# Ledger of designs, part 1: VH-VL binders against o27280

Scores and structures below are computed, not measured.

Target 1, 266 residues: o27280
Amino acid sequence: MDSMNVPEVLEIKRIVEESESVKTFIFSWDFRREVRPGQFVMVWDFRDEKPMSVSLIDPVRSEIGISIRRVGEFTDRVHGLSEGDLLGIRGPYGRGFELMGRDILLVGGGIGMAPLAALADEATARGMRVDALVAARTADELLFLDRLEAAGVNISTCTDDGSCGFKGFAHERLLTLEENHDMAAVCGPEPMMFQVMRILDERDVPAQLSLERYMKCAVGICGQCCLDDTGFRVCAEGPVFWSQELSRVREFGRYRRDPAGRRVPW
Below, numbering starts at 1 at the first letter of every chain, in headers, positions and changes, except where a header shows other numbers; Kabat numbers aren't used for antibody chains.
F, E and O are the ipSAE of ESMFold2-Fast, ESMFold2 and OpenDDE, as the mean of both directions, binder to target and target to binder. V2 is 0.75 times the mean of E and O plus 0.25 times the DockQ between their complexes.
Where letters were taken out, [cut] stands.

## First folded at step 9 (VH-VL)

Design t3
Fold by ESMFold2, look of step 11:
Structure t3 (fold): chain C 266 residues (1-266), chain A 121 residues (1-121), chain B 112 residues (1-112)
Amino acid sequence: as target 1 above (266 residues)
Amino acid sequence: EVQLLESGGGLVQPGGSLRLSCAASGFTFSSYAMSWVRQAPGKGLEWVSAISGSGSSTYYADSVKGRFTISRDNSKNTLYLQMNSLRAEDTAVYYCARGSRWELLGYFDYWGQGTMVTVSS
Amino acid sequence: QSVLTQPPSVSGAPGQRVTISCTGSSSNIGAGYDVHWYQQLPGTAPKLLIYGNSNRPSGVPDRFSGSKSGTSASLAITGLQAEDEADYYCQSYDSSLRGYVVFGGGTKLTVL
């Protein structure tokens, strides 16, 4: 049975409160459906369906975790659920991160740390050295720090208000870090990712960046997730792109699209 | 509640070695980066070394690099500083200082009372 | 030589206001690193006074305040009291040292 394109209704096994605004919903998962860090699933609350990044991939316990920030009507409803309640899950979809070399840098902003936490687990399990720059607006919004530390990740933090770590933007902190990584993985607000990408490109560090666009179908048919100049579909050719692929895309870092597809400034 | 207690200081000849310890209690030791900060008699504060909560990353001031080794035993809640090839200019009170919980490069919110190291012949 | 420059001493009468400067460069305070302040009473360990440029930890009176502008920071003490007589240190990080911790040279505050 190919349930990839049909939501499977799953029971919420466990809920972890990551912050005041972020919860991780954990489900039993049949890993005959392979899941890679950086891939996403469509979460269906029986009214609406939204893409969410996978933050936990645990084949040993047969568990998958999906971290969701409360930011609107859909996520408010999901945050109101309890263990034992049901959600529909389609997927996984998209192209995940690829690991290379021995030393990896992760740069995550806000909820963008979710797919990077899953990647950090895989990287440390392979014996890689992992440095993570975790960014947020405030200290209370820094995600997954306990989990990253337990995995042996070397953590740097920055906050817009300076309440934890470097006061300022992730790209400003990045300028003060060592330049000796074999690759980088980046996920967060698109303006942050653009600035981080420029620095990594100057340093000749291969980088993979995870993008978000509005999605309906998740399999590349409807065109709602397309990037302007390339015709790339974030759900099919991404959401993870190499920095060289993104250098061809004018819209990256300059504007975003609303649900109707209109250009809106960042 | 938070306590940091240094030990292992003393009088040593130039070229000698000492190992300092800092016993930590009242907090989740493994979650915090830790530092050694020293103060020569009548002088200001000088950062010496830092170690991440897991122990996987270590940092040293140029004045001690290659001579001092910071380490930690998270099962014993203890921070260490192995000091080799000691010089007269290493004479100072050595403080154990707790960094911020998640950031190696932060501020020091708790300090021990220090242990005196005197290097003289 | 200290990377962060503080005046060696300042003085004030009880009840008055004093300020202590901490002057850095584009490689430390000017690179966006926060400034933290410590009070060291005679014969004791340093105590955190201000973190993140302007935040006071619990138990520090609101007559202590901090600020940062450009490549410099300042600690202000209002309503000066005799027990404020101490050494004061600023602390930051320096990007030319790959983010290593730097302290100012210290300022001795004398309450007249």
Scores: ipSAE 0.005, ipTM 0.464, lowest interface PAE 12.7, mean pLDDT 84
Fold by OpenDDE, look of step 11:
Structure t3 (fold): chain C 266 residues (1-266), chain A 121 residues (1-121), chain B 112 residues (1-112)
Amino acid sequence: as target 1 above (266 residues)
Amino acid sequence: EVQLLESGGGLVQPGGSLRLSCAASGFTFSSYAMSWVRQAPGKGLEWVSAISGSGSSTYYADSVKGRFTISRDNSKNTLYLQMNSLRAEDTAVYYCARGSRWELLGYFDYWGQGTMVTVSS
Amino acid sequence: QSVLTQPPSVSGAPGQRVTISCTGSSSNIGAGYDVHWYQQLPGTAPKLLIYGNSNRPSGVPDRFSGSKSGTSASLAITGLQAEDEADYYCQSYDSSLRGYVVFGGGTKLTVL
């Protein structure tokens, strides 16, 4: 059995409260096992298992961070944990983001900022100029602002209620921003990503988007995360896709499959 | 050092045309949106027009729409403003201004010294 | 007349604190668009003084500060100096007019 597919029981070293609903759990990590921004891990609380994006990659401290939003029973249990408690982690899985060029645009919504924060760290470390459009419903839900700022990221904020930054949606804000970027990375609610992708395509900005689907196995076997028409497995061919790939996926931005395989609108 | 130098201003008859230029240096010109902002004698600032870094997007104040055309030549690091059908109310100092790096219609962090345009009979 | 409203003039003695208001609406400042401030010394081009509501560019003294609340913004100058005598303009973006860069009418600051 591949060691990558066996959960390692890891101790929670530190917990960072990012917001009222989001916590980042820090673990020691052996970086002989490579991990890239945009990849995910399967988090096991010894009862259930869920895919989570890596939000922090720190080779210096030999740590990774996993940001988890409190949204259901599993995450409720995880959020009840304390430093020193144990979780099973296996992975990383999936295709991560690629960095190209000198100027990169990040567009993130809510917890979607998790993988983008990790990407921002890598990009800035490489000397890239990073612009980040950070969107959320309210100011209190904006994630990683201080971290991004400290990294030298140029931040633009967007909130549905206007409590911080531009009042409106990310794609609306994007229309008022300069279009000259070498590439873009996008992660957030799929309707947001869909609109953002459209704009980026019109501007001829190469874009990568991270999708979220129900994932069971994480290894491309069960098919639960298969996208209609293409047969793309989000856990294997994704979760990061190029816009050209997603252009072939009709369900993108329109519906997803629930655990029972039913079409569920966004 | 960022420098913006306007030229092309002068005296013109009503209904006439004039083309302003702004020579930019000290930065990657194509990476920044550029704007023209004017100021009538003794009056406040008025945004006139903006163009994206790539030149693909242009914006105009209603007061000049249909008469003025903003353009840029990134190979020459030059911003232009073609002004047609000039009116007396177009009399002003015209400033070339660099937009913020990311904001298309944001703030202006560098300004030229301006060029005076006088429309008079 | 201007989309953003500023007082025509303010004055203060050296060392005093003065504030310049910039009042907008729900389609500009109230819509969440940032407010920027410019200083224009007599006979010179405008200079960026504050960007993004409260950020100072390099070279701008910390006695200049900006704030934003609701549909209005404010520029505060502490420790007023003679060299501060100038015109000050607020600037933002208005989405109701097909997207306008909008300036305030300007405020003449006199140092007594």
Scores: ipSAE 0.091, ipTM 0.659, lowest interface PAE 2.3, mean pLDDT 93

## First folded at step 22 (VH-VL)

Design d1
Fold by ESMFold2, fold request of step 24:
Structure d1 (fold): chain C 266 residues (1-266), chain A 121 residues (1-121), chain B 112 residues (1-112)
Amino acid sequence: as target 1 above (266 residues)
Amino acid sequence: EVQLLESGGGLVQPGGSLRLSCAASGFTFSSYTMSWVRQAPGKGLEWVSWISGSGSNTYYADSVKGRFTISRDNSKNTLYLQMNSLRAEDTAVYYCAKGSRFEWLGYFDYWGQGTMVTVSS
Amino acid sequence: QSVLTQPPSVSGAPGQRVTISCTGSSSNIGKGYDVHWYQQLPGTAPKLLIYYNSNRPSGVPDRFSGSKSGTSASLAITGLQAEDEADYYCQSYDRSLRGYVVFGGGTKLTVL
């Protein structure tokens, strides 16, 4: 590994407003640094550095897109930037999604749709049939719908408040949808992913889930991203795990850890 | 309010062609799936064809596949059905039906009043 | 011959409860697909009555209710009124095309 891993400073080429709270920042990218859906990058604003979802992987235009939800001081500063401003990017890191078969189900909650949008583009480019269940609290927070539809993805939606599609949670909508797929990819709030995983396991659908944990080094050295019970490091062995790997993890879906390592409930 | 106005029906000989149009207003047309549903005189409802919001995906009932083509022009908020090689059994009222927002396995919440197509020699 | 089977007719007196069945198979309702219902008054276009099995659009009275169980769905009308005389259609999907919309054959409700 490189002990002097530093971010490459890149100019923001274009900004897409995905919702009131989510923007996609697009950069020129040299694809000799290959990027796969589900891998992550560390974004540096010259004060702090956070892991972020890659939502666009476009080798033809030599571009990547990083989707960022405004949730705190770091992301607020990044949302204040304009085209032409600079950000540091290091990566990609981690294990991405693996495609198999010819029919895939995507289940995304909120910003969790970001890596799944990138996966949908790859799956459709391979000629796979793609079904996507897109979940959010409200209709205004449903992400990437136009993009997914234009790509030929078969969309189902749900919102907590019922403002679009099925009223309820993603796992409740999933019970009313097609049961047969060759695989599934899931990303979103961990409680949602736990419930979705249980349904997919019962249906015997192979599933990959993308986890979020606090990260510092991003290459597996510091141990801050470890899962209880297994010692898996989200930044090294994940962030994408098979459902079988996660079925052995007691903490999954039950609690999370703050930056100090303290257990907090979901 | 949502409005769907079909046009283009009429009397046509077997083997002939017609193009139906449906003018849509009162909603973001490009975000909604659309269908044609027909009803022969004295008979039940029969789904004919479905198109996604962007027009990227289309589906057809077996009875019309290869003869009918669904399309849309989102800049004009208009749905179309090109009907070729018409047969007597195609005689029906043709309804334009609005599907759910982006939802491909949804329901039809608004229907036009229909346009009559009569195929007779 | 319809993929979804409905009784051709049902009848009831004003104030009574009537139930209209919609029977499918493992390739449609039995796979877990939703059922929607439409009311068609004589000489008019269909109107959405029930969606996602049991939900009512604005303006549909609560005396209309829907349910789904196993391979079948049911529309119930309580407190039957003369204006309920209409044709009723169920609608679902069939797995053979993943987007194949299917309607029931229709049920003519006669208010005695």
Scores: ipSAE 0.220, ipTM 0.651, lowest interface PAE 4.8, mean pLDDT 86
Fold by ESMFold2, fold request of step 24:
Structure d1 (fold): chain C 266 residues (1-266), chain A 121 residues (1-121), chain B 112 residues (1-112)
Amino acid sequence: as target 1 above (266 residues)
Amino acid sequence: EVQLLESGGGLVQPGGSLRLSCAASGFTFSSYTMSWVRQAPGKGLEWVSWISGSGSNTYYADSVKGRFTISRDNSKNTLYLQMNSLRAEDTAVYYCAKGSRFEWLGYFDYWGQGTMVTVSS
Amino acid sequence: QSVLTQPPSVSGAPGQRVTISCTGSSSNIGKGYDVHWYQQLPGTAPKLLIYYNSNRPSGVPDRFSGSKSGTSASLAITGLQAEDEADYYCQSYDRSLRGYVVFGGGTKLTVL
């Protein structure tokens, strides 16, 4: 689409501190450009441009929220901004989550809860029962708990250090939870998603997983977001994939690629 | 200091009703799940009902489903149990129990002293 | 309905080690659900003793410990003291009840 190829410069309307390391930046948004949970936008700080997940989709207030974890120079600069400051936004891009059935499990690790929080809002609005496993390294990094609880989501938590909920990794906690769901949606660190996918496959739970890769064009031309051995482009065919699609991908859960295309460990 | 104080117990006839209250203090009440757990004289613990921090989700044991209603008022830091169609087997000490933060499959770290409900003719 | 099975009573002498078992089934502990433990002194409310299988809350002596394996869990008490005489309950969740709370039947510990 012609309007989606160039960044629109938008004013930061509101900033929500989700944790020490995560802020949600809220912008006015014209919903003639439809946004679905699991899609991403390219955020431009006038120096660099990075893909970010949409965490809030609010057509009633005409707002979207973009949750950004402080992890490097770009995100450090964005975290230093204030309400009223400007950012460029392109998108949305990619394939979002598809809801089915009446009972969904969400499994989110860290900032991966961002697109799942948006999905939870949609699922509860459709009358679905929503169970969420929210994982982080520490209690302070468990995201969106108040929002999920207010939406009627059944929450389970885990932290690596045991400071809140189950002590351990998301896939370990998942083994202690109920098995029956019509579908699952998973987003977080790729090694976590791989382990969670294995468990969900054994339980015959249809699962959709959201991947992250380096992106340059965001419309599938440059090839920088490609997965090994399938030619899938995360920006065009994903970032949300069904578990069956990912089972054909040898790199999933084992390594990622940098902007130069080199394999790097997780 | 976390405190939970139950009230509203008493003697009732079968088929009657009672409303229990639990006054909470010393923690952010709205962030925690709450439960009622009962103990018949000389018997073990039996979970009765559970409510989420906001009050948006509730669950009930099969033995009380349809007869009991759990609720909370977060502005008053108070948990409630409305008990209708009471039966002799509902005779027990009823405990207010504080659950885990946001967790619906958690444990109960603080308990009140309990309030006695006796159902007999 | 699903239950967790505990021995009705156990006993031990001061200074000894005792264990209290909590045996479930494939629909509860066997599904991997966590086990929590409570102590109830005579005439008092229950008190949390062990949570998430093996964690001790602040103020619980380290002579209390818990473990879980397969379909069962255990509470161990070392250095048994007279004040440990109480009822002990395990608690978990049951898949046949869609993860609803279940308690064991309780174990009366007598210190000889």
Scores: ipSAE 0.167, ipTM 0.644, lowest interface PAE 5.2, mean pLDDT 86
Fold by ESMFold2, fold request of step 24:
Structure d1 (fold): chain C 266 residues (1-266), chain A 121 residues (1-121), chain B 112 residues (1-112)
Amino acid sequence: as target 1 above (266 residues)
Amino acid sequence: EVQLLESGGGLVQPGGSLRLSCAASGFTFSSYTMSWVRQAPGKGLEWVSWISGSGSNTYYADSVKGRFTISRDNSKNTLYLQMNSLRAEDTAVYYCAKGSRFEWLGYFDYWGQGTMVTVSS
Amino acid sequence: QSVLTQPPSVSGAPGQRVTISCTGSSSNIGKGYDVHWYQQLPGTAPKLLIYYNSNRPSGVPDRFSGSKSGTSASLAITGLQAEDEADYYCQSYDRSLRGYVVFGGGTKLTVL
């Protein structure tokens, strides 16, 4: 088996508090191991291992950043760590976003903005025009706004409670933002992505969406990340899928599965 | 207290050029989008141009596109409007308007008192 | 011709209620864009009066209110006072202009 399947124990170089519930953990990284926006890593806290999105890809400083939202026991423990503490990292894994054309729309909900922030950096570095719709439940959960603005991204915001920007859901805001885009990249809560995908498909905008599923092996062996009907493995054939690939997947946007494989509602 | 003070207005011949400035204070200037909005004598408000907080993005009304250039110097808390190829229909009071933090499609919560630009022979 | 249409003038007596309309289309207000309102007293700069359709900034009396429905928005002023005599502008965005700012033509309110 390859060395990429064994976690490397790395020191936390810096911690950025993105919000009350989200921290970005920055590590030194040897970029002979290429990292693409939309790929993920498995983060090991010496008890459990979870997939996390890469949010910062900085070859100049030889750094990567991994943004983690505090949602349960694993992420609680990781959020309790300090600079200098250790984490295991294996990866990167999965299929990243593919850029095309000159004009890209990003639609991110909550922590889903993390891989899109990395993509925005690459797109702006290529000279693309980048529009981003950043969504959250409330203003305090809008992520990466300073970074996106500094990169030259045209930002629109929405919050469920209207505390910042448009009051409403991302797909409702998107209906008011008609642009001629060459492509879109979408990441966030799966119900949001489903609604956004339908609008983008009606507009004939090629769209790539990043999915989250329960993962254990991250290399396509264990079957835990498979999508109903297609057999696609999110960890191997995804996590980034084209909208056409997802249109054949009946579970997308309708239900999820727990670690035991049982259907549960969103 | 937020303050915006426009300057640089005056009389100019058609085809001429003029540079407007807006000195900002009382807020973190670099964090906010800014606009120029004009008002011809006895007429309504017309949006002219918009610039992002960092200055990385700019937009213009069709009536001024290609002739006007908005810019900012965040180290001096100053917004600028370079106006070239001026026409009689550009005669107006020009207001500096403070936009929203980050939001491309926000509202204008503070306005300067304006500076008069007259384009006449 | 203004993208957002306002009546050129309205009038009312002290204590009365007046309403100023702002009529747009499916490419602006009807698309879901928010409407903001500004008051311009004679000889002064505009001042934000209502934002995001119905919110009042600090210092704006509660007798000013805004609403939006369909392709139109309205500003209502109750308990009309002499100092309310001013020009009023609605503002939104237009999809056909790539989300550029548009103002209504303005409404002169005369307090009789």
Scores: ipSAE 0.048, ipTM 0.583, lowest interface PAE 6.2, mean pLDDT 86

